# VH-VL binders against Phosphate-specific transport system accessory protein PhoU homolog 1, part 1

No score or structure here was measured in a lab: all are predicted.

Target 1, 219 residues: Phosphate-specific transport system accessory protein PhoU homolog 1, of Methanothermobacter thermautotrophicus (o27767)
Amino acid sequence: MEKKYPRILFRKRLKDLRKDMEEVSQKTLKTHKLAVDLLMEYDEEKKEKVIKNSRAIDDMVFNLERKAISLIAAEQPVAGDLRFIEACIKVGSHLKRIGYLAANIAEAAEKLKDEEIPRRPLEDLKHMSDFVQMMLSKGIYAFLDQNMEMARELRHDDDKVDDLFDQTLEHVTRSMFEDKESISYLVNLLFIARFLERVGDRAVSIADRTIFMITCEKP
Unless a header shows other numbers, all headers, positions and changes below count from the first letter of the chain; Kabat numbers aren't used for antibody chains.
ipSAE, averaged over its two directions, is called F for ESMFold2-Fast, E for ESMFold2 and O for OpenDDE. V2 adds 0.75 times the mean of E and O to 0.25 times the DockQ between the complexes of E and O.
[cut] marks letters that were taken out.
The coordinates of atoms that the task and the answers printed are left out; those that the model quotes come from them. Centres of patches stay.

## First folded at step 5 (VH-VL; framework fv_cixutumumab)

Design s01 (from c09 with heavy chain Y102W)
Fold by ESMFold2-Fast, scan of step 5:
Structure s01 (fold): chain C 219 residues (1-219), chain A 119 residues (1-119), chain B 108 residues (1-108)
Amino acid sequence: as target 1 above (219 residues)
Amino acid sequence: EVQLVQSGAEVKKPGSSVKVSCKASGGTFSDYAISWVRQAPGQGLEWMGGIIPIYGTANYAQKFQGRVTITADKSTSTAYMELSSLRSEDTAVYYCARGRYWPSTFDYWGKGTTVTVSS
Amino acid sequence: SSELTQDPAVSVALGQTVRITCQGDSLRSYYATWYQQKPGQAPILVIYGENNRPSGIPDRFSGSSSGNTASLTITGAQAEDEADYYCNSRDTSGNHVVFGGGTKLTVL
């Protein structure tokens, strides 16, 4: 403990940072799933839990970022460790934003809870939700496992989300023209589709940060 | 509350395959990874692989790559482990375990399935 | 291959303190998780992260880590603590799980 005390302390702080990343990642995955579950069956308790979790994720990311910055400032880490710490800061930012998006999805779902949604737009939203949930899980685990192959796959998945969004927009627009009174609530369905697209974008960004962390090159 | 219920004991001949199931209840199946860990009589724990049900892709320990297949059925909240080309050294208790913070922390374990390879 | 090393056996007198160790290169990057296994039973999670206990695990169990070594400490060992203890962690690549060989604890 004497001669190598600063290096030993650094290794311990780095392990703590890794553990913190795992914890906030799991809470983010759980929170996103709770939010999209509200689209299928609205539940006030679940909505409240999504809001609480979103705030908790924000706090966890704030503390994680402070820890990471302190570690960089105090310890002057070597290139590989520096890249990991920087990736934690950037990925943490994306996880925080995904938490906010979960809250936005939950709020929009509440506005739809008493409405009869046309079949085609609802089916589109379900397909988009399933795909985005898969992307988010894939992106987060690619980062946690430092899995290059999984991270590379995710860049191609984003094209499918864009296609699903375009389909949803077309079918929602058609429904609005057929029934003008539907405009007031179908706007909220479009907001949810947009929030899902943004979650997909965040998943791709996490994958890109993973690629950069491992290769030091632009994704 | 959370419970992992495994299929019953199996007796198999060398060269055959075995498929063990693990049904999750009392929690959200797709939120967590499911791993398979075996233990030969009088020996230690050995990780075989795991799956993230929502993603559908499994990771395997190098020793089992090519012989083990791990799958999950979200509709029944059931994970499966199939081991092929069985040898007598595959005689073991096979556990499924729920992973937090994939892949490394196992907070709930099934009671184990005994697989005996003989003759 | 043994990526995580544990002593195969250790003994402790009733009421005394015992430390079980787990050593490996990956422990420089990842915290060890500890499990207790009694004969004929599935393992039970005892400590995760550095020193977190699941609900239901007695306060006498604690964890620590330094460099490439993780330790499980039982302060005031009880007869029911007699069991096999396993550590696990990620391998050096970060995407596979590895277990230590296990330590048989005998309470005298």
Scores: ipSAE 0.032, ipTM 0.618, lowest interface PAE 7.1, mean pLDDT 86

Design s02 (from c09 with heavy chain Y101W)
Fold by ESMFold2-Fast, scan of step 5:
Structure s02 (fold): chain C 219 residues (1-219), chain A 119 residues (1-119), chain B 108 residues (1-108)
Amino acid sequence: as target 1 above (219 residues)
Amino acid sequence: EVQLVQSGAEVKKPGSSVKVSCKASGGTFSDYAISWVRQAPGQGLEWMGGIIPIYGTANYAQKFQGRVTITADKSTSTAYMELSSLRSEDTAVYYCARGRWYPSTFDYWGKGTTVTVSS
Amino acid sequence: SSELTQDPAVSVALGQTVRITCQGDSLRSYYATWYQQKPGQAPILVIYGENNRPSGIPDRFSGSSSGNTASLTITGAQAEDEADYYCNSRDTSGNHVVFGGGTKLTVL
């Protein structure tokens, strides 16, 4: 009988896709961490690495998407494999966006490097940054480990990050009102808070895609 | 350079508990998972569980669920593994290991902590 | 039962090529990672993600995979390669880590 190996090649390509997801996920986590570290202590070399990494993430996601589409076209996968491949495309898009947000955070941090930031807004931003970093790690690992319980927790986490954002906005606004000269630089702190909120939103989206991939239902 | 420094050897009685520590030095602690892997004398490696310090959530091997607790203190860059209801077959070297991709790839290992359970 | 299976022992002549295998259903979805352990020492990472080497690992070590099988190949085995080799991977759920039973390599 004729021997055919398309299934074996498909399995290998699917495994390569999983490995690529792990690699881009880790680079995204590291890049986000580097960007938020700039808020605490600015460093030019670290900023350059964030910008370079954001471009690398974009390239990795572009290649990953092409690989995923090719895999769908070649094999007409069964429903479970198709859902995984589609999840990789969607999650990849979120990782790319998180990379862009890291670059945006780094650029805003540079504009704050020579300013004395009021204590209360800075503490708010630090707390928000710590929480968002936790959410991002949790969302990514929920996807990589296919951990439904962890993925479901992200929605409750998002409520807290929204509260932290609102608190930061109020305290920054009050600082601006009390010292008009601070407006020129504190607006960058608001942009950073907004970028952190968007990272949190992306973490939730990654978790939602994990839930859909496993259950075939909206979270 | 990354180093994982583990606590010293322990001798315990059956039915007691042991808590082993693993302090990360050099590199970053929060960006990677920490797993615990044991090895009984002359036997193979056995994964017990791991934790991602940044969010504090631990995953455990089914065999150890209910007996093992893994925790992390981010302020001291230290992970802990507590194993309860000790038996003679828990005599082993206990390693902590850093996961590159949580929890499956271990790029750095501690030197191990010997735990002896004897009556 | 063991989710990842390794042969307990394998031998190779000095300078020759040896292949150590790891088999399990989870390897259809996840790459194996390989570790070397010498007596009295902690394991060290040798190969991760199909065929990546950490800094300091000689280029004679390589990895490959096909279906439910992963392989560690040592091309031109040296005396210092004599050790126990372990594979690990995620289990089929993706949540847990499983190790193979280990393969003792003897260099003749």
Scores: ipSAE 0.032, ipTM 0.616, lowest interface PAE 7.7, mean pLDDT 85

Design s03 (from c09 with heavy chain Y102F)
Fold by ESMFold2-Fast, scan of step 5:
Structure s03 (fold): chain C 219 residues (1-219), chain A 119 residues (1-119), chain B 108 residues (1-108)
Amino acid sequence: as target 1 above (219 residues)
Amino acid sequence: EVQLVQSGAEVKKPGSSVKVSCKASGGTFSDYAISWVRQAPGQGLEWMGGIIPIYGTANYAQKFQGRVTITADKSTSTAYMELSSLRSEDTAVYYCARGRYFPSTFDYWGKGTTVTVSS
Amino acid sequence: SSELTQDPAVSVALGQTVRITCQGDSLRSYYATWYQQKPGQAPILVIYGENNRPSGIPDRFSGSSSGNTASLTITGAQAEDEADYYCNSRDTSGNHVVFGGGTKLTVL
């Protein structure tokens, strides 16, 4: 039974890594939602929580990466386990970046808190925010559940985000021409739209990594 | 503060369908998976399936595939489980439960809905 | 066939230690979660991950795992601990949830 002792330890470390992925994923989803909520109802305490969570996510991902690298170095994982560990490193990096983007969204939202935003750009931003939240959750769950079909949907979802960004840009531009005084603050709305688009890109990257992990093929 | 409130008891005839609802505390609904777990009288817990409300797709246990449909309405923070082609063996208490760590750790449970199938 | 196996019953004397076990291949890849269920009530979460307790669960409850086996340990058993205990985990594919058959704990 001595051959099973090293394998048992390896399996335990792999389970710990999976648990860590689930925990950082939940914190990332919560932090993104808090940041987006600031767009509709600004709140200083929520902003501070987003900033603190962003730092906590960075620390969690750093520890997760160290565990993953140690596991690869200490063991000789079979191909499937190696792909999973590598996927955890890559997905962790994306979750860390999403945490940074949440902080960026919160900072930009603070700059808009005292402004009356024109109706059309605001509705565009709301639609984009809702859709990006859906994409982020979908990408994360596709990874955690190793759900290939769900992961494949993310590319079509990304096209929709690009369309929503284009609509937001068009409506913001029209509002700027109709009221030149709005230019100074509507630029911040475009920055938020860009940050949301970047979150969408990260969700697609998580889904692509899931596809690669399962198929060993370029997505 | 977090609560899952389920619809009331149902009595159904064999061959019919039943739809049970589970209304969640608003702040937690989209962030977590919602699962349905049943328990026949004197028997153990059996997972039927779950849904992650934010993207609306569901996973089902193979035993129930084709008979169960799980849906979610984000606007009302409500999840539904519909079971068709009811048999006497489907007599059970049906629980909804919130999944933490996606989806297998159930940190909050509804009180259960009793479904009785008899002729 | 059950994916996760539990003994159907176990007894412990008041104040003594009892260990409830859960066994299955999926436990090599995923940690077990433990629930307590009293007659006429919904289950409540008592241990998740390897050995984490939710708020409100006494420190006499602990978890451990090794290989394909997970254990729930109750030290200094109280009368109120008399209940059915269930483990659950993901199946070997990672896509579905599976429960053990449950263990009825009697406190003598």
Scores: ipSAE 0.344, ipTM 0.738, lowest interface PAE 4.4, mean pLDDT 87

Design s04 (from c09 with heavy chain Y101F)
Fold by ESMFold2-Fast, scan of step 5:
Structure s04 (fold): chain C 219 residues (1-219), chain A 119 residues (1-119), chain B 108 residues (1-108)
Amino acid sequence: as target 1 above (219 residues)
Amino acid sequence: EVQLVQSGAEVKKPGSSVKVSCKASGGTFSDYAISWVRQAPGQGLEWMGGIIPIYGTANYAQKFQGRVTITADKSTSTAYMELSSLRSEDTAVYYCARGRFYPSTFDYWGKGTTVTVSS
Amino acid sequence: SSELTQDPAVSVALGQTVRITCQGDSLRSYYATWYQQKPGQAPILVIYGENNRPSGIPDRFSGSSSGNTASLTITGAQAEDEADYYCNSRDTSGNHVVFGGGTKLTVL
């Protein structure tokens, strides 16, 4: 029967959308890591790559969103397919923002490249960075693999990020009090900590969207 | 260039366990999933499970749940696969493979570790 | 009984075109990936996504998909193409990887 089997093109377009999500996710993960690497050892070529990748991610997400909206407009997706398409739109938006946050991190790292950063704040930022990278990876793979258990763990991870941010703020503030001339550049380290916290928030949002997509229940 | 170097061949008795290693070089170990795929003599490829090193949690094929443990050590860029309660039908070549898109696109493969289970 | 099915064997004459197919319900949702394996060697990635070739793979290899079926096409088959070809994909849950049973290609 034609009415039961005319959806070959629709299924191909859903498959293309999933492939697009995998590609933009991988680029986002790589771009975030590249930006974070700049905190430990600044490199102009890497910074330019981060900026370029951020723009590429934005373009990929724009195209992906257009494909997703076109699918909804052209077809009457059943509930599961509709939830997947909607999740792609919302997760895509978060990946785009994470790409922009990577660019912000890279720009802030450049402002620190010629400064002697106090050991304690730098170590705090390194620890926070490592943890946020783990969260981002976990959130993205939870979505791509439709792994609800992995997605649920991200809520507890966010609490740890808040603790790491508070620790970083305390040590940066102490350094500023001890050396007022450090304020002009240490403010950039606080911006980086804030950007990392925002990446963590986006990872949680990706996980929440994954839970909703799978269960159709509020996380 | 990415290279996956696996540990050497093993001969084991039924009921024992085997632990195979896979050391990654040339690429970013933590950014990719590492999967284990086996191939019995004259048979096809069979996915056993994979791990995302930065997260540390492994995902297993249902057939191997309870018998396989996959771990990763980021400091040495090495993934491990331990298979317990070995049977003669576990005789196979065990490959590690890097997942470009976790877990299904394997862009680099180790050369394989032959595990022979015999009494 | 695998979730992805391939014919066990196929033959092609030197210089001719052959199509190897992979079929399963998960292929409605995920693209198949194709691997070549020669005796005594590890598999090599040949095609991923619908029709992307890794660096170093000859342009005679191409991929296509329709419905629940994915195909690997070799145009102008060469002697060195004689090998086992495997498809893989995610399972229907999206959580696990499944492989097809493999197709042995003989170049006559």
Scores: ipSAE 0.417, ipTM 0.755, lowest interface PAE 3.7, mean pLDDT 86

Design s05 (from c09 with heavy chain P103G)
Fold by ESMFold2-Fast, scan of step 5:
Structure s05 (fold): chain C 219 residues (1-219), chain A 119 residues (1-119), chain B 108 residues (1-108)
Amino acid sequence: as target 1 above (219 residues)
Amino acid sequence: EVQLVQSGAEVKKPGSSVKVSCKASGGTFSDYAISWVRQAPGQGLEWMGGIIPIYGTANYAQKFQGRVTITADKSTSTAYMELSSLRSEDTAVYYCARGRYYGSTFDYWGKGTTVTVSS
Amino acid sequence: SSELTQDPAVSVALGQTVRITCQGDSLRSYYATWYQQKPGQAPILVIYGENNRPSGIPDRFSGSSSGNTASLTITGAQAEDEADYYCNSRDTSGNHVVFGGGTKLTVL
């Protein structure tokens, strides 16, 4: 029948869209990790790679969105397929923002590279960074695998990252009071902590979109 | 360069457990998933499960659910696969493989660990 | 879970073209990945994402897909291409990985 051929092409395009999501997700995870690695051990080549990757992610997301919109316009997908395509558009937007945040983290890390940073604020930031990396990985893989149970965990994880941010803020502020000259560079530690918190927020948003895609209900 | 180094051959009795290790180098461990795939003599490849080390949770094939445990130690960049209640049918070469995602693509493989289960 | 089906064996004359196929319902939703395995060795990745080649894989290897079928084509088969070829993909749920039974390629 006439309708069978359009459906076959539609399924192929959905498969291509899923492949694109996997590729941009992997690049986003790698880029975020490269950026946070700069906090512990600064490297100019890694920073340049983060900036380049951030731009590449932006381009990939732009192309993915165009493909997704074209699918909706041309094929009139059934509800489940439509929710998947819409989720790809929204998740893509979050991945693009995470790429921008990686670039912001890298730039702030560069401003700290020549400074002697107090041990406690650094340890706090490292702990927060490790947790946010876990959240980002969890959110992305929950989406890619359509794992609703994993996605549901992310709201609890976000509460923990907020606590870690508050702890980091307290220790940074204390260090600033002990050495007022440190304010000029320690403010960059606070920017990094805030960028990490924003990455956590994006991970939760990806998880929420996954839940909506599967259940068609507000998370 | 990317390397996955597996532990040595094991000979086990039926009913026992085996734990195989896979040490990753070259930036593979934190950035990718690690899966375990086995191959019985003269047979095909069979996926057992995988783990994303940075998240720490594992996903298992239904056939092995309840008998297999996959874990990761980020500090040593090592993934482990433990298979319990061994049977003669578990005699196989066990591979670890790096997945770009949970199992969409396995771009690098360990050399394999031979596990022999016999009475 | 949906199993992927491959013919157990196929032969090709030196310098000729051979196509190895993989069939399963999950291939309607996910691309197949292809691996080459030689005796006593671990598998190596040959094709992923329909038709992408990793560095070091010769141009004679290509992939294609249509509906529930994925194909690995070797154009101008060489003696060193003699091996077992496996496809894999996600199962229909998207949560697990499944492999085809493998195809033994003999180059005459």
Scores: ipSAE 0.310, ipTM 0.735, lowest interface PAE 4.7, mean pLDDT 86

Design s06 (from c09 with heavy chain P103D)
Fold by ESMFold2-Fast, scan of step 5:
Structure s06 (fold): chain C 219 residues (1-219), chain A 119 residues (1-119), chain B 108 residues (1-108)
Amino acid sequence: as target 1 above (219 residues)
Amino acid sequence: EVQLVQSGAEVKKPGSSVKVSCKASGGTFSDYAISWVRQAPGQGLEWMGGIIPIYGTANYAQKFQGRVTITADKSTSTAYMELSSLRSEDTAVYYCARGRYYDSTFDYWGKGTTVTVSS
Amino acid sequence: SSELTQDPAVSVALGQTVRITCQGDSLRSYYATWYQQKPGQAPILVIYGENNRPSGIPDRFSGSSSGNTASLTITGAQAEDEADYYCNSRDTSGNHVVFGGGTKLTVL
C-alpha cells in the first residue's frame, strides 16, 4: 500500500511521447507538401530541404521508437497505454516511410525539371497530388485526435486514388505513343504517381492502426 | 470529328451468328478501347465486352462469355462483335462505343445496328 | 447487370431541380459516369468521373458521390432534358462494366 507504481512520472513520459508524435507528424506533412510543390515549380533549394527533412524524420522516428520501447520495458503499462505506445511505434514507421517517399518524389521531379510535360498528364498528376495530400492529412489527424469516424473514411479514399492513378497512366501512355522521345522522361511522372499511391497506402495504414488502438479489433 | 460508323441492320434466324462492325475515324483508334453495348426493345443498356486494339485483348461480360467474340483490325481501324447461337432474346440495337481504358467512360457512340432474330 | 440500382422514373417541373441517383457497392471504388438517351438515339455522355462535363453539355448538369451512391443533378430543368438517364461504372472486381437500369425523366 505504501509503495505505488510511479504513475505521475509515467503519465508525463506518455505525454512527452504524444508530443513527439505530433512533431514528427507535422514535419512529415510539411515535407510531403514541399516535395509535391516541386512538381509545380522545381527549385533545387526546396529539393535539398526535402532530402534533409527525410533524414531528420528518420532520426526522430528512431528516437521515439527507443523512447516507446523504454516505456514498455521500465513501466509495464496497462492495456490501454500499451496499445497507445504500440500504435506510436507503428505509426512512426509509416511516417518514416512517407518521408522516404517524399525524397523519392523530389528526385523524380528533378529529372522532369527541364522537360515540357504535356498538359493533360501534368493536370492528372496535380489532381492526384491534391487528393493524396488530403488523405495524408486526414489519416494523421485521425490518429492524433483518435477520431475513429475520420479513420474509417480512408478506405473509401484509397479506392479513388486508384482511379486517379489509372487516369494518369492512360494519358501518359497516349503521350508516349504520340512522341516516343517522351518515354525517357515521362516514366518519371509515372514513378511520381506510384509514389503518391504509396503515400495513400501509408495514410490508410495509419487510419487502420487508429481503429485498432481504439477498438482492439481488425479495421 | 470522331465518328464511329456501324454496319447496317441484320435479320437472322435462331441458332445462327451475326457479326457487326464499327469503323472509327477522326481520332486515334489504337489509343482507346472499343466496347459493345446492347439494348433490347424498351430495355436498358447492357455491356457485352470491349477490346483494347493495341494489346489485342478482349474482355467479356460473364453473361456473354462463350457466345461473344470481339476483335479489332488496326489496319482498317475497325472493331467487330460476333454473337453466336442467336435467340429471340438477342433482338436488340447493338452499339459500339469508344471508351477510356482505365474507367467506364464512353465518350463517343455509334448510331447502333439493329439485329432482329426471328423464325 | 443489376449491380447498380436506379429508380425507374422521376418527374420534375420546368425550371426546378431534380436529382437522379445510382447505388451500388462498386461506387465505393469507382466513379459513376452518366449518359442521356432520347428515343431512337444513341446515348450521349453527360458527366464522367465525379463531376466532369464534356464540351457541349450545359452547366445545369452536375455530378456528386458519397459512399455507395452517385447522383446526377439537373438545376433549372428544361424541356429538352426529358430523356432516359443511365449510370455506369466498373463492377467490384474492376474487370467488367455495369450499367444501372436507367431512370426516365419527365419534365412537367
Scores: ipSAE 0.000, ipTM 0.388, lowest interface PAE 22.3, mean pLDDT 84

Design s07 (from c09 with heavy chain P103S)
Fold by ESMFold2-Fast, scan of step 5:
Parts: C-alpha cells; structure tokens; sequence
Structure s07 (fold): chain C 219 residues (1-219), chain A 119 residues (1-119), chain B 108 residues (1-108)
C-alpha cells in the first residue's frame, strides 16, 4: 500500500523559506559592502549596482514575507517552526531596511566624491565602517547558523558603535568650525555615520530575534 | 581569481601539535568564512570548524572541540588551523575552503596539506 | 559516521542518466550542496542551494530535493564525470556543517 509522508509539502516550503533567507542575507551583505567601499573609492557603476540591489532586496523580502504568511495561514506550524517563520519575517524586515540604508550611504558618498575630506573625520568614519561591517556580518551569521553565543555579543558591539559615532560627530563638528565652507559637504559624512549607526542597530535586532527564536525568551 | 594557498606537508609525533596555514588571494578575505575540512586516507570529508575573519570568532565541530583552534590574520589574509594532542588517526589531508555568505557552501578549496602522525 | 547518508558506489553507462542521493533529517530544513572530487585533487563545488550551478559547471548537472532526500542528477554522463561525489548541509541544530560519506561514480 502506498503512503505519503506527513507534512512533506510543508517541510519543502519551510526549506524554500530558509533558502530565501540565505539568498537575501547574502545580497544584503554584498550590497552593504559595495556601499561602504564607495566611501573610500567612488565608482559610478558600483553605486548603480547598490541602488539596483536595494530594490532587489525589497522585492525578495516582499516575496519572502508573503511565503511566510502563507505558511502560517495554510499550515498550523508547531512552536519551533512557527518561531522560525516569525523570525524570517522580522529579520527580513531588517534586511530590507539595511538595503535601503546601503542606497542612502551610496547617495551620500556620491556627494562627497569630488571633495577633499579632512583626514581625522575620514579615519573615524573608516573605523566606524569597518566595525559596523563586522557587526552586520556577525548578526546575519548568528541568525543563519543559529549561533546564540555570537548573537549575545551584539549588544556590547552596539555600545562601541555609539562611541565611534560620537567621536566622528566631534571631529566633523570641529572641522566645520575651522572651515565653514566644509559644512556644505561634511553634513553628508555625518549622514553616512548616522546610516552606519542605524545598520548597527539593525544587526542587534537580527541578533535579538535569533536569541528569541532559539530560547523563546526576550534577550 | 580567488586562490587559497596552503602550507606544506607535516610529519608529527603523537601528542604534539600541528598548525596549518591558508592564505587567501583574489577576493576580499574578510567578506567570507573560511572552513577546515579533513580527509583521512581512503575516507570521506569531515568538517572541523570555520571562522569568519571579519568577526574573528571560530565555530568548531563537537568532535574537535577542545583540540582544534582556528584563527585568522586579516593583515596577511591568512587563516590557521591548529590541532593539538595528535593521534595516529589524525593522519589526513587538511583542506581550507571558502564559504560563501552562508557557511555550508564551499565555493573554493585549497589544494590540501598532508599531515602524517607516526608512532 | 555522518548524519547524511549516501550510497558508497553507483555506476552509469556513458551517455546515460544517473542519480546520486543524499539522505538525512537535516535535509528537511536545509538544501544540500554537492561537490565532485577526483583522485589526488581537492573537491569542486558543482551544485548549491537546490539547483544552482557555479560558472563553469556543465548543465548536465542538476539538483533536486524532496522530504529528507537531496539528489544530484547527471544527464548524459561523460567519462570525465567519474569521481567521488559528496553532499553537505547544516546539522539539525543549524550550527555545524556535516558531510555525507561520499558516492564513488564509475562511468562504464
């Protein structure tokens, strides 16, 4: 007598959702990296790629959310599967916003491409950028690998980002005071620093959702 | 072109340690995970652990927890795998492999480093 | 020794289709990745995700999955396809990587 395995279709759809999360995460990491690279060496083709990727990420997240909601509505997932599907919706939202922030960084970088940026603010921004890239990578890998120890470290990392932002703000403000003509372009450097800080916040949110998904407790 | 260049063959005594290196070129080292996978003579592939260089924290297979240490030096784009308390059954070819943005897909592999543990 | 199970050996006639399977409970949650390894050489990525091929991999290679099983299909096998094939995926915890035991493909 032929029998069908229980929930085989549901498991396949859940696996497809996991694959979608991996793909959108990969594109988000790549897009963020391309955007911050524009700060050090501006390139019009890279900027265009960032803008296109930002839209692609938005579309991927929209499709992912629809898939996740359909799974919840059509099937009644057991607690673990439900937590995973909910985490995908929450994390997807953060990835979408990180994609948007990458586009914002790229646009601000374009406004700086022909300007001679003071050394100290630029060094601060570079250090902040390097650290935020690390946080974003860590948050995403913590989610994809379900690595709770890695996820727990993100809140301490966020304190460092806040310190780096304050340092950048101080040095930019000092440069503006010394040369008022610099205000017209240095505001864009502050916008980039703020966008980087917001990416850091999103990385922390991804890590928090990972902890909740695993423990079913608030971080 | 992405290339992973591994250190040369090693012959070690039981109880000693071995440290194998993997130098990455042709791509951004910090953007990828580097994993270590070994293969004993005539046997299959076995994942030992990996590291995300930009983060600096390593993740290890349960079997190797406490004996393996994986590190990365971003300034030289080099990952290292150190295995301690060597036994004859640790005789194997040790590969480094680059993970894409999710760790289970290895798109480029080093040529392997032969480690022989003789008693 | 692996959480993922593969048959140790399979044979196919030149020009015919062969299916290599990988089975494990983690495959219900994660897609398998497939590697080709020839004697004395490092593995080469041939399929990732469900059915994505890296640049340079012939289109005769395809992947599929159903339930706890992943399959690598070679349509119109050629002599150069003779090799060991390994699947890998995440373990059931999602924290670690596991490999299947490998399948030796002989092209007759």
Amino acid sequence: as target 1 above (219 residues)
Amino acid sequence: EVQLVQSGAEVKKPGSSVKVSCKASGGTFSDYAISWVRQAPGQGLEWMGGIIPIYGTANYAQKFQGRVTITADKSTSTAYMELSSLRSEDTAVYYCARGRYYSSTFDYWGKGTTVTVSS
Amino acid sequence: SSELTQDPAVSVALGQTVRITCQGDSLRSYYATWYQQKPGQAPILVIYGENNRPSGIPDRFSGSSSGNTASLTITGAQAEDEADYYCNSRDTSGNHVVFGGGTKLTVL
Scores: ipSAE 0.343, ipTM 0.733, lowest interface PAE 4.5, mean pLDDT 86

Design s08 (from c09 with heavy chain S104R)
Fold by ESMFold2-Fast, scan of step 5:
Structure s08 (fold): chain C 219 residues (1-219), chain A 119 residues (1-119), chain B 108 residues (1-108)
Amino acid sequence: as target 1 above (219 residues)
Amino acid sequence: EVQLVQSGAEVKKPGSSVKVSCKASGGTFSDYAISWVRQAPGQGLEWMGGIIPIYGTANYAQKFQGRVTITADKSTSTAYMELSSLRSEDTAVYYCARGRYYPRTFDYWGKGTTVTVSS
Amino acid sequence: SSELTQDPAVSVALGQTVRITCQGDSLRSYYATWYQQKPGQAPILVIYGENNRPSGIPDRFSGSSSGNTASLTITGAQAEDEADYYCNSRDTSGNHVVFGGGTKLTVL
């Protein structure tokens, strides 16, 4: 049998937690990418993969949270380690929600697969989608790399997402007015825009948690 | 299959610059970072920097700050590394590598580009 | 200190077990990743995230970590395992990548 000092075991468990965060982060980013790709070119197999990944992310986050809570309860970590473990719990929750949003985007995309979307709303949605994907990547990598400067940018990015959403809403509303028969499917475009905005919000929350973890101050 | 294809060998004079390219297959740019790692003859691996193409901002090793510029062109799925003010000690094989969980794990590597700085 | 230290050389007899080690302060916070490099070739990923193997890597390769030390173990070394082995990890800040100096494995 091995004799191990508690600090050595604790450090190993922290590394395992960090590894788990990296694994779930990568799956979340990939799943979001697959979901937004469905907006430009729908594919049934990709949609099924998004749904399955969303469930897998939920399971990974559940296991990660149990591991984190066990570390806090059993080990009474010092301030820096406690902040990291707490950040993992909070960020994990956001990654789980982003996984759910990917599933929502995929389902809304399926409802649009046989419709010809007016050019202007579609271009707005593509622009918003590209920007939100950038924000999500930035937020996740800011957390994984402990990059406070990158994290600080997310609030300004969020303002841009709000502007893009408002533009999308205006152009969709105009298209609905011009062709009332489009209302039945264009409402799904608005749902997708809203889901993208919510992904942006979650990216900001991940960045905020990163800033708090490093500084102990409100972002 | 993931593939990283690098540009061909270069012979450069001291004080000049070199720009090496790395063309990635498919989804590499969407989910992953691209890093540049060099290896001087008979020496070990040395990380120079990396870029997350979606974000667009590069991160550099302290030793190379001010001399290295890493860029990405998303439309061609190509990453570039430009090294300026070349010295004889810059003679090396330059690798591009795909990073998981930027910039930690490199799961796929290009075959390398030999850069020789002739004095 | 964010640098990673490896012994420059190690030898193992055919069929025996060898451990290659990597040490550095950053390994207290981050797992090491291990690469195999044969002459004239690019490195190949062999172990990541403590003890995960990519597809195609034999199960005789395993990883472990304790404190500031990471280890790559080859159980039942084969002739084709003769190569240079590199570890890498993040630096202490978490923002940059650092490599160990490499270990040349000779299979006798």
Scores: ipSAE 0.292, ipTM 0.727, lowest interface PAE 5.1, mean pLDDT 86

